# VH-VL binders against q9vpl3, part 315

Target 1, 224 residues: q9vpl3
Amino acid sequence: RGKINIQRPKAPHYERARVVAVTQPKYPELPKAKSCFKTRAERTQQQQENPYNEIIAREVRNWLDHSRLVAFFHLSSITADDIFRVRVQLHKQNLHLKSYGSKIIEQAVKNTRYEAIVPLFHSNHCIVFSPDPEKTAALLRIVRRVPQMVLLGGIVEETMLSRNQLVAYAQMPGLHAVQAQLVQTLSQAPGHLIQQLQAHQNSFVQVLDVHAKNQMNEETPKST

## First folded at step 11 (VH-VL)

Design bb55 (framework fv_cemiplimab)
Fold by ESMFold2-Fast, scan of step 11:
Structure bb55 (fold): chain C 224 residues (1-224), chain A 122 residues (1-122), chain B 107 residues (1-107)
Amino acid sequence: as target 1 above (224 residues)
Amino acid sequence: EVQLLESGGVLVQPGGSLRLSCAASGFTFSNYAMTWVRQAPGKGLEWVSGISWSGSSTYFADSVKGRFTISRDNSKNTLYLQMNSLKGEDTAVYYCARDRFDSDYGLYMDVWGQGTLVTVSS
Amino acid sequence: DIQMTQSPSSLSASVGDSITITCRASQSIGSYLNWYQQKPGKAPNLLIYGASSLQSGVPSRFSGSGSGTDFTLTIRTLQPEDFATYYCQQGYEYPRTFGPGTVVDFR
């Protein structure tokens, strides 16, 4: 049936498809929209009314219903093999690494106490979920060896924590009273916490941009 | 050992109220979402209600919406089901179960209590 | 709500037989189907979750398969302790729904 791709390497096809299937949610693919041109309002409304997006948003809500620990990361370019290895290491510790689009996150947390986190997901990101908050130390130990993943902050026991506060939480077993006071202070000013988390994200993005520019001969990682 | 123990099932008149309790032991209760499932005598299983690990999200079957309330006390490792405006059709053995979620497997119940019988009759 | 159906409603089998129970969902639920076993006078116990994953401690003679709307539970080399009622349950969305059950009797 025509010219077969004999001159091009076949190497990535099977391996890439398998890794993607293992690491991404298995949801039914919805038919492509017949009309490619719609008003901005119609496009936004269709995206929110898309059954596929609602199914994925429901998955995110289910994770929140079953996770006492949620950690947010900026994710720079990483190979499928490398991220798969990280997912396996995390899974052994009951830590579940997931990636969702910004609109899916927005839909999942809409009208919830977590709606304020949406701005954190305007760039490449990934999320780690776990029912066990005592796994925070294990999470940070594993991620410390993955420079492509940069901690932005998280939610522990329904309380939003900045990067530094989450690191402190991991290092204070037995300091329950101090931990409770820290989270109490943060819960009084959610907007301030979001600004702190977003500032860390923006600072890191700026550092990556400067680093990429200083390495003119290197392929700059693409934001996905 | 992981176990769940329901209590509170008694004979109640139609229109009455009853509160069921489920005591959890052998695991970190606050790490898990929980659910109630009932079974009418000689009939199949019917899911009744579910609650997130924190208690912030609750879910109900249409047959009990507006009449039943689910709650939990993580400090006491106890799950509750408050049943109001009871009807004869609410007569059943009520089971509490521990809920699990994984995006590869969906929602499932891995540990079940022994059940407590609620009879609604005059 | 997602409606679940099971076939057969009941079956009789001999020790050593292999039996198959079918479960059907009114809409696609991916692989989000669970199988539970309930012995007379006892609470249900989880056999299989996510269509094909065997719960810890469950004998390997139990297996599940299927995706979308059609699912199957198979018990190979039936044992006396396997006479029970088997229920499928969708774990896809709320409200969660169970099949009507299949009664397995020996004779």
Scores: ipSAE 0.704, ipTM 0.899, lowest interface PAE 1.3, mean pLDDT 81

Design bb56 (framework fv_cemiplimab)
Fold by ESMFold2-Fast, scan of step 11:
Structure bb56 (fold): chain C 224 residues (1-224), chain A 122 residues (1-122), chain B 107 residues (1-107)
Amino acid sequence: as target 1 above (224 residues)
Amino acid sequence: EVQLLESGGVLVQPGGSLRLSCAASGFTFSNYAMTWVRQAPGKGLEWVSGISWSGSSTYFADSVKGRFTISRDNSKNTLYLQMNSLKGEDTAVYYCARDRFDSDYGLYMDVWGQGTLVTVSS
Amino acid sequence: DIQMTQSPSSLSASVGDSITITCRASQSINSYLNWYQQKPGKAPNLLIYGASSLQSGVPSRFSGSGSGTDFTLTIRTLQPEDFATYYCQQGYEYPRTFGPGTVVDFR
């Protein structure tokens, strides 16, 4: 005895569509080119251009055009059921959890103010977008219960923030007061901020590597 | 409660300039990207220009590129369209509209103003 | 630019009829297609977004379907207030483009 609303968006819609697009059989089209000759440079440039990546990069740029809050996370292995529940909770707060490949992120932010974020996405990641920066507190409250998601930092009101700065932002009352304070205290260059965020990510990867090695069956000393 | 109100439409000579304004009320203006759409008398809708929530990204139809500029003032909840080098073909009712985006739906416009008439005539 | 076409350009119908309007895109736009209704002298009103999602406050007699390049808008049990011009619009890329419109007139 439930009411099903089929007009509501399903949380994993984009990821499912992307998987289908990538895995769908591709049929070669019959060649009818007017010119069979291209310079080496033209062929190389054309092959480097991936129309699939540009299409998805446009989606990322659209999110940036429509989001005052963008949060970056390292994403550890998580079940489809678990991530779906997280997406549902986030969606209730107008928070949109998405995953994009590192090359797509790079293409989307190339020649923009946000080009410096690219190194954050060389490992498993996800991004949360929202038009409403007042939802930062709700975001952090929800993800605090998801150990597979590790906050790396974000962009609020076009300002790049570290993890600690984003946490501080979430704890302050009123957007106007917080914005004024952040403008005054934010003195680090974007490169320095990204280096710190990447260092945290690399440290996490190192911890995982040590843990994996410790789980391997090795010789145990029998003396003493 | 959510409303958009355009103003500035007048009769202008060809080659002239005009600035349209769109006043937003009943919602947090700075949370939304905005767009301008026009409609010539007796004709269909033509998308003109769009602007991101911050104003950092702008987009234009080829017919107005280089002549029109879109801008916004989030502190005043107002969207602007600066029109230069006006032509007779620019005669239309100009609507401002609120843009929405979701990767499940694409770009769409959910709230529209009532429009302001711009007439370019000699 | 993505060109949008609609068929028919106009149609005449009676109250209680069911009608279908078709929209075609010159290239695949996924499901990023919106439908707008415009009454004479009024601003357009959003009916459907993302090919099939009904906007809040829009009667359930309106429905949309399609993906890729071919899309349809269906109005079941046409009411007097439904005599208007209907436009499709692609929300896939810039520049955004509209169809030429379909005029639904009283027969």
Scores: ipSAE 0.759, ipTM 0.910, lowest interface PAE 0.9, mean pLDDT 82

Design bb57 (framework fv_cemiplimab)
Fold by ESMFold2-Fast, scan of step 11:
Structure bb57 (fold): chain C 224 residues (1-224), chain A 122 residues (1-122), chain B 107 residues (1-107)
Amino acid sequence: as target 1 above (224 residues)
Amino acid sequence: EVQLLESGGVLVQPGGSLRLSCAASGFTFSNYAMTWVRQAPGKGLEWVSGISWSGSSTYFADSVKGRFTISRDNSKNTLYLQMNSLKGEDTAVYYCARDRFDSDYGLYMDVWGQGTLVTVSS
Amino acid sequence: DIQMTQSPSSLSASVGDSITITCRASQSISNYLNWYQQKPGKAPNLLIYGASSLQSGVPSRFSGSGSGTDFTLTIRTLQPEDFATYYCQQGYEYPRTFGPGTVVDFR
């Protein structure tokens, strides 16, 4: 803008004159504004949009049929060039970065076990699909260098995982059986999972108490 | 290396039932959707059925819908085709194939087994 | 169901010839078309996927083109091992459908 301003400080009346010239003579009041009837072109476009939406919804279902790993991201403002570079880097690892409208995602997952993911897509988003869940670590390594992409969660082995659970999954040994065991454990009913988390928190508090007491006792001998 | 091996093809009477198996080796079976394709003697290829990586979604050709069932056991790296109410027209070599998808290419089959012959005759 | 047709049903050619096989879909399938080769007594092999993408290990003399409803497979400088039956297949929707095949024989 600064360099543009020094060359061409302003051009508002020229832009307005151009718009006015293009729109002259004024078209009479548009019949469509007061009519519930649509032109043939508008009706044709409306019919075309319905079949297109179903085709894209089928594409999403095909991704789900062929992907053991699905990761959801919030996408902040990013240039087309930058997202293209990320997409190419992910593709080399058999990771497929895609973006679909929330209505299409809703249509694709309607009446399936994944219907609960729909609220995640009410803001700017993108999805990464892969047939190989062992690529989760590679995915997180690549996305770490892309601050515009923020991990929201994912689906691994048909189990919905939070951001922290997906990060934990990525840190497991490269054996799919061990990773599947972690997913199974993390996917337990909320009541049982909460009890397990509370037990771990209580254990952590106990460890801290023991450590603090041991440090007090340890400090006494260190009086030497 | 990567291999698919079909088994179970035999001579069976019309109205009978038969289960085909396809054993996968040399790749992570659970990462892939799978499909069955058949070929009648001296004729062309006919797609029969497909199954998602997890087994949650299944698809069938109209000619076999209601008679055939596709399933998989990812712990055993095995794909199955249960064939019921067999007809003479079901006589064919049955191939299993590994299925792939990419929105840039569509659905395609990159690895095929050697086939197993099913003969339906009285 | 999407119906697939191939032309010609058979053709005779000599080693070193360049040949073309055409495949047509009854409705638009974008670029979601695959080509398979089948030699006598053997299983089919994937040659081309997504209309024009060459499968790994397939010789560069094979090429595919087309979009929508009309597709072409071209084999340049035909080799003895290329005498086989060729099938096109749509990967656009279920049920998946194959063309009737084109037999490439010695002249």
Scores: ipSAE 0.782, ipTM 0.924, lowest interface PAE 0.8, mean pLDDT 81

Design bb58 (framework fv_cemiplimab)
Fold by ESMFold2-Fast, scan of step 11:
Structure bb58 (fold): chain C 224 residues (1-224), chain A 122 residues (1-122), chain B 107 residues (1-107)
Amino acid sequence: as target 1 above (224 residues)
Amino acid sequence: EVQLLESGGVLVQPGGSLRLSCAASGFTFSNYAMTWVRQAPGKGLEWVSGISWSGSSTYFADSVKGRFTISRDNSKNTLYLQMNSLKGEDTAVYYCARDRFDSDYGLYMDVWGQGTLVTVSS
Amino acid sequence: DIQMTQSPSSLSASVGDSITITCRASQSISKYLNWYQQKPGKAPNLLIYGASSLQSGVPSRFSGSGSGTDFTLTIRTLQPEDFATYYCQQGYEYPRTFGPGTVVDFR
């Protein structure tokens, strides 16, 4: 046969440049199913193997081991002098203002009850640590003067609290037992959500009943 | 004043079990991580175990891992060390200490108890 | 595990002397090194934390320096109460490790 390789001028010759790439697969997948992006697990594993990231993640774990109060803030543009003044003021109250990269925080809280906080750190952020939860009121008083720091939430007594729950906690008496009991009550997850939905339905029915009663009362004097 | 007081050290047979206690006073116990450090007669200091303020994280030296457990009762201001499968090399004075952390200074122990002697011998 | 070594293992000194004890870590521990003093028959007490920070109540004649792998403890104008055993300890990672100790005795 005169045409020993009849397919060569079509696919093999046309794709020659791709065939030369010895370190890559000859058939790349067009729908990005086998993406060049690392999976979350692969990124976390790679960071865990990085010596510097591992050291800083260990530092974050040490803070968690030694802190009954952890508060999360969004941090807007602020000068080095201004943040230094805030840090000094907080330090006088045994409050430690720290900034860590989102990936490091993710690595530090991996496989812990606090994994849910990771989305809070997608933007510029900072964290305040303290061994003393009684300092929550002092923290909020100091930060009220710093518009660049916006409270997102926190962890008190190992319980995750929203911004409003943390503000409520700060307003409680300085008795630890009372504060711990309230924190547990505020963080009651599934039963509390069901109760809130039931309460909302009851409130709506009551509003309708009051409206109907008001209409009846106005109608009664005018009826024959 | 801040004080730590260990108790429970006695003579125990090899293979036996013993629980040590450390009573804390003069500070808010639940605000601090705690640690146990031991010292064999005439030897140096050896770190044994550590526990976070809540008790959720615990750490052990390889020499005691699997045999010792550390726990705390924050309502009673008390730290515990449960020692199982005791060996002759566990003979030592056991100190409890209050643990501190700051990213500028690392981990350090600022308050120590007077120690309690554990002797493992037949 | 991070291994800690101290030199000398023991030294003899007289009241009024200035002495230096060295501590070396098997890998870099930044500045996360602590110094403890133990008097005969007593519990250890913290002297210096974070390589150079003097613990409250500790006399100013004690000072610490160093970073990375090499650290020193200096006692200026040695007093009778300073005859004790001194231990360095890394506060960098678990397990926490101590040096073997340096005994400071009367000459």
Scores: ipSAE 0.706, ipTM 0.896, lowest interface PAE 1.3, mean pLDDT 81

Design bb59 (framework fv_cemiplimab)
Fold by ESMFold2-Fast, scan of step 11:
Structure bb59 (fold): chain C 224 residues (1-224), chain A 122 residues (1-122), chain B 107 residues (1-107)
Amino acid sequence: as target 1 above (224 residues)
Amino acid sequence: EVQLLESGGVLVQPGGSLRLSCAASGFTFSNYAMTWVRQAPGKGLEWVSGISWSGSSTYFADSVKGRFTISRDNSKNTLYLQMNSLKGEDTAVYYCARDRFDSDYGLYMDVWGQGTLVTVSS
Amino acid sequence: DIQMTQSPSSLSASVGDSITITCRASQSISRYLNWYQQKPGKAPNLLIYGASSLQSGVPSRFSGSGSGTDFTLTIRTLQPEDFATYYCQQGYEYPRTFGPGTVVDFR
């Protein structure tokens, strides 16, 4: 079988979406007084950490304990079948594609050097983990064929790197000492890196805006 | 070939200290978390301690917490277990093992050393 | 801590037999259970990880199954080299815990 199917994501089936909407439970809205106010007990309970989130956060910490390479991606609409095929191809290179909620990531990194990454996960995202940082080049080659995944940056050898820094790291061929030195040279303070990664996300939005405008003003396909 | 070799096991007096070493070869040591597991004579396996690939996170069994320290030197491909305030019940063969994680499989140990015997005599 | 128990504690078998060893966890560990084999005077070897995944180089006569709290290791057509002690181990959380072991003796 072919390795990656990057065909257009299938839209949700209309009939299925309609059935789901019809079967959704409908609850009456809380009375205005109750909906505007919460008791102290209700507010306190709402602030209580979910025990199930701790179990998943432990999984994220285990990934961090076992991964010298962590790469962050923005994830656009993609079918479950397509993302599964990407996961299989990545897994052959010891690259593990995962998705976790922002609160779970925050809980996982709260006492680590990586607490600053939490803002990166506000939008749709996914993360690739690998014990082997030499697989960065293989990762970028595979992801290049998956337009729905846009590289934001990553962590290599405990240093946070921007997209451009991670690309530069990937271009060094199999020289562990040279790659380690390059990571040290390319590393930036976490605050500046986060700003740079957020700027890349903003640039992506701006690119989408420009692309949308260009599509509106595009010539009709050439006819012959 | 992938290999782990423990060393440092000797006879030591109760209350004494000892440092065990585990030399790794045949793989990129810094790509893996590592663990120590012990086995008292004629008894079963007991997990002792674990360490992340970088050494930034460490874990200990309650029986050794506060007395043992795990560390690693990735430039020397070596894992260490510093044992302080040794007790008779610490007498065991100590194995180092390479640790793996995958969210589909959990935590598991795929390569084990030959073991080194530590005897704490009362 | 998650407590692990194994049954039986020991068994006697002949070459060609099929045997089953069971392992129970004191709480649900999903599928995060590993099986190790240890021969007298030797280090343990990983046989199965994640309840049912066979480690590379391990003969296909070994198989594992189970999820939650109940797990089994099956050895089909027992060979002379299979006489050893078998341990289960939960890979779900720290501290990691092992079962007490099952000794498989020839007879």
Scores: ipSAE 0.803, ipTM 0.930, lowest interface PAE 0.7, mean pLDDT 82

Design bb6 (framework fv_cemiplimab)
Fold by ESMFold2-Fast, scan of step 11:
Structure bb6 (fold): chain C 224 residues (1-224), chain A 122 residues (1-122), chain B 107 residues (1-107)
Amino acid sequence: as target 1 above (224 residues)
Amino acid sequence: EVQLLESGGVLVQPGGSLRLSCAASGFTFSNHAMTWVRQAPGKGLEWVSGISWSGSSTYFADSVKGRFTISRDNSKNTLYLQMNSLKGEDTAVYYCARDRFDSDYGLYMDVWGQGTLVTVSS
Amino acid sequence: DIQMTQSPSSLSASVGDSITITCRASQSISSYLNWYQQKPGKAPNLLIYGASSLQSGVPSRFSGSGSGTDFTLTIRTLQPEDFATYYCQQGYEYPRTFGPGTVVDFR
């Protein structure tokens, strides 16, 4: 059978963007030819100024301009075949699964209301875009069968929602007025409650940091 | 059926102002970015302006930048083009079009209105 | 801004002919090129998006190809309703730009 253009991703373009976005020096040193030694900060700044990164950042901005639903996921190890099957299932529901480097996302959302999402992308991640927020229920149903994808939250109607708020939103399909009101209600929290939620997030980060530090300081089992 | 209907095109004096409207029906207007494209009599198509689904991002051709403003009212399913400091070169049929994006295809316009004629002349 | 050019500016053809229209971009636009058809006195309609994807409802005699800077629209077995003006348009960056158009006239 012939190839299906609609279902086929722009693999060459995307692969090139990934190479440019994650430019890693392959050589710690060059014995015969001196290379420029750049700090991590200098490389990060150069990546932000890279013309190709701006092209891909523009792609992200285009998605945001055309999507009322944006969902963020942590992505653990998954085979290329498995993720491709998920992309196909999502595409049938007008849901577009994409992965972009954290620096590209930062560049795309800089000076926009979405700057707050940048910290979510410091680990392995992927994003689902859709023009239709009613597809949130279909999204969650499909992703429920993919344990490698863990919902972190999303943006619906330009409002940041947690995982639980997105689940609540998904339970109100076809009721746009009620869904819009729900989004406003769920995103609003009294000052003290918002501070408590932020404190819980900070505590969680601290727990992860302590755990990571304990893992770095490996405890060898005592032999007897 | 999916429809876009432009209105507001009239004769205006140079330096004048005019607001065009585009009424959308048959689809969920707020799910789509929208655009304006114009065509001078006997000439080709020229992209004028674009707006995101929410109205938070707007884009303009250099020829109209600073003079035109694009906006939308999702509750009324209506797109607007506010045209200020009109010039003779702005004389054209103005089309409203529904915008689409996919990283596999880029930006494209899949549904167009009938157009509304704006004439700028003394 | 990305400049778009089309060739020829006009062509004459007969029903049953196969014709090709070329579009060039001043810089690489990947495959982000669209083709629109405009009949006299009517609004444009989308024929092809993303260089080669046929819009729903458009006859299969229309096909598009190309990438980078050079693109082609082909109409095989031309029908009476195909006599129109054809425009290419880059969907790569803002501002969006159209080609000057190609007029397909009856011979």
Scores: ipSAE 0.793, ipTM 0.928, lowest interface PAE 0.8, mean pLDDT 82

Design bb60 (framework fv_cemiplimab)
Fold by ESMFold2-Fast, scan of step 11:
Structure bb60 (fold): chain C 224 residues (1-224), chain A 122 residues (1-122), chain B 107 residues (1-107)
Amino acid sequence: as target 1 above (224 residues)
Amino acid sequence: EVQLLESGGVLVQPGGSLRLSCAASGFTFSNYAMTWVRQAPGKGLEWVSGISWSGSSTYFADSVKGRFTISRDNSKNTLYLQMNSLKGEDTAVYYCARDRFDSDYGLYMDVWGQGTLVTVSS
Amino acid sequence: DIQMTQSPSSLSASVGDSITITCRASQSISSHLNWYQQKPGKAPNLLIYGASSLQSGVPSRFSGSGSGTDFTLTIRTLQPEDFATYYCQQGYEYPRTFGPGTVVDFR
């Protein structure tokens, strides 16, 4: 995006509400203020944030409508430099890494065929979009070297696929017709696939919870 | 060379039907959303209809909703516009165009066909 | 539906002039505005997408600016080939809508 570096363009209008909310003068805090009641300024800030959320949700819907490949990842702690490096590698293959808040994703997929996937986004996540489903193999090859990104599943040719099904799809010969036949076959039992995606997410979270509890127990004895 | 070529425009009586075709070449047709835009003689551009890369999502202008249908055949690199219950107001040059999408820029039409004239008159 | 308006509806200019065309949307469309040029008897051609991004092959004398509801197209040092009709179009929401067009005529 060289144009933005050449000229200092005015901020997009859709961000004006956020800028106004951030730059608003703070009122003096009352030591006895009731935390359960919001001030007029606080309500105004919440109203100003609503338009921004809908704009981004619309962009997510456009990505879904215009992408033949969508892959969902759990994202562990990763440095800005590392994620930038991954974005560059993905972009060379026409793969676009995006990150959105869970509420925005829910708004984007509400009343769509993809609504069932919302539970996957309760924790840190990112999404990769591409108009080219043949890039699935390239995507998995790149992500294999990024342990912070864990594949949860995806959507290929509007068909929801589990992690294992995406791997199988990527290993097929580079024949578009053969890949389309696989997707068509897999679409015959969509309910079971959705359950598989949700089960994998729950199992992953449970493993993390157990590990966290074990770490706390290990540290707790030191406090005695 | 990226090209779009429309065909099918003819004189049709009011209430009649007509199917327009748009042949795409020089790019991977199945990777792009496509759209139809029309222009009445001496008037401005009017967006008519759009279709996603797969054909599963279709969109229409209020003036044609319920009368027109958009479809595509990715194996033949061809876009179609089926026009039913034609009115005199549908008289226009019909262009097909290739849609691009980018989260920072929205939807835009980067390649246009040369147009095909549809005349609805008794 | 998002309604688009353009001003002026027509203007007369001479080669070497600089001209500005304005486009307004009935609601905020972020930066999702495109500009097209159409010469008599020809198909439209994309000039600018995303309010300010110049399409490849388009001369640098064309520039776009704006966000939200107000947008402008500027043509510096007008050339003979620039006498045409110019349309703005929002790519933000379906249905997609065009402005009524601005005719740039020779003075």
Scores: ipSAE 0.007, ipTM 0.503, lowest interface PAE 10.0, mean pLDDT 77

Design bb61 (framework fv_cemiplimab)
Fold by ESMFold2-Fast, scan of step 11:
Structure bb61 (fold): chain C 224 residues (1-224), chain A 122 residues (1-122), chain B 107 residues (1-107)
Amino acid sequence: as target 1 above (224 residues)
Amino acid sequence: EVQLLESGGVLVQPGGSLRLSCAASGFTFSNYAMTWVRQAPGKGLEWVSGISWSGSSTYFADSVKGRFTISRDNSKNTLYLQMNSLKGEDTAVYYCARDRFDSDYGLYMDVWGQGTLVTVSS
Amino acid sequence: DIQMTQSPSSLSASVGDSITITCRASQSISSYLNWYQQKPGKAPNLLIYAASSLQSGVPSRFSGSGSGTDFTLTIRTLQPEDFATYYCQQGYEYPRTFGPGTVVDFR
């Protein structure tokens, strides 16, 4: 603070600072032993050789391999307290909410049957795992009350299901064998499957009928 | 009552083959990953092989990779270990164990069978 | 592969003693370390999972601690039935690996 003539200020000590800077040694103080530039290939190789990312990717793959129910969600902004409460509620039903980075998910599922899920994780996401596929209904009931979590799809009994297929699965009776059969049916073209089964039944009946008639003819004293 | 019972351990000659079985009862077998662990006489425990709940993923120790295969039949509640090209170093008690996967606790072997002895000798 | 080491290889103790067994992993395994007890001629049994979680039915004198690469199993007030071999095992990745074991026998 003070009354200062702004139109004619005193020369700052910048003149002296500049003179000192000019008289400093002109050779670099730090050796340029290594370039700061890294090629895209070098960065990619270092990323692939990162043991931390590989370790977490293996954890994700273990989750996928040991879970009969995997549900994928888009996750909108949510507070730490809210997500913790959801996680606790899910855990009581043997449902396990996990969040992993998109590149780690991609690394975990690359060259596996799960590779098709990669596009689901280009934005903010989370995954729910469970060894019990009968808990799909409980999962959807809990998530219904969490608008920040939007169901994208999932994997049930190793079958990849869309959002609508998962919702349909959740509405089925709690009989594991029946639900597993339905999942397989929903993942196929039902008309073709039914037609093939009917054709096979007709062929089987025809074979049995021919065999029975041949047995009867052999009993008849004609010529054999 | 949760139980695992191994069978198939016998004396076999080097270069021979043998299949071990593990019968599970008292729990839903198809919900659990399973593993084989062996112990040579007077030695420590060595993990041999593991299989996921569905059988889609299998894992092996380097010492048995390419010679052993692990499989399961969930309809029969049975785990198998097919051992080929047996060596003297494969002589051990083979244990079947249930892997429990828990989100907070990882993988651990909470139930073990009583073991079956495999002897590889002339 | 993750290499597991245990120390000591063996120790002699008396009933009522408190003992500590150390387990070290060659790389970080977070808290995914399990402890097993094996009595002569019997199958192993799970004592502790996830470094510090006590298995149901296991006496409270057993406790585990540690994370990352260094882990310990402590048995407070050793009882006669505790003379056995103890193994640590990492459940972090495949292949799973066990420590070489620690034999706890009579002094």
Scores: ipSAE 0.006, ipTM 0.508, lowest interface PAE 9.4, mean pLDDT 77

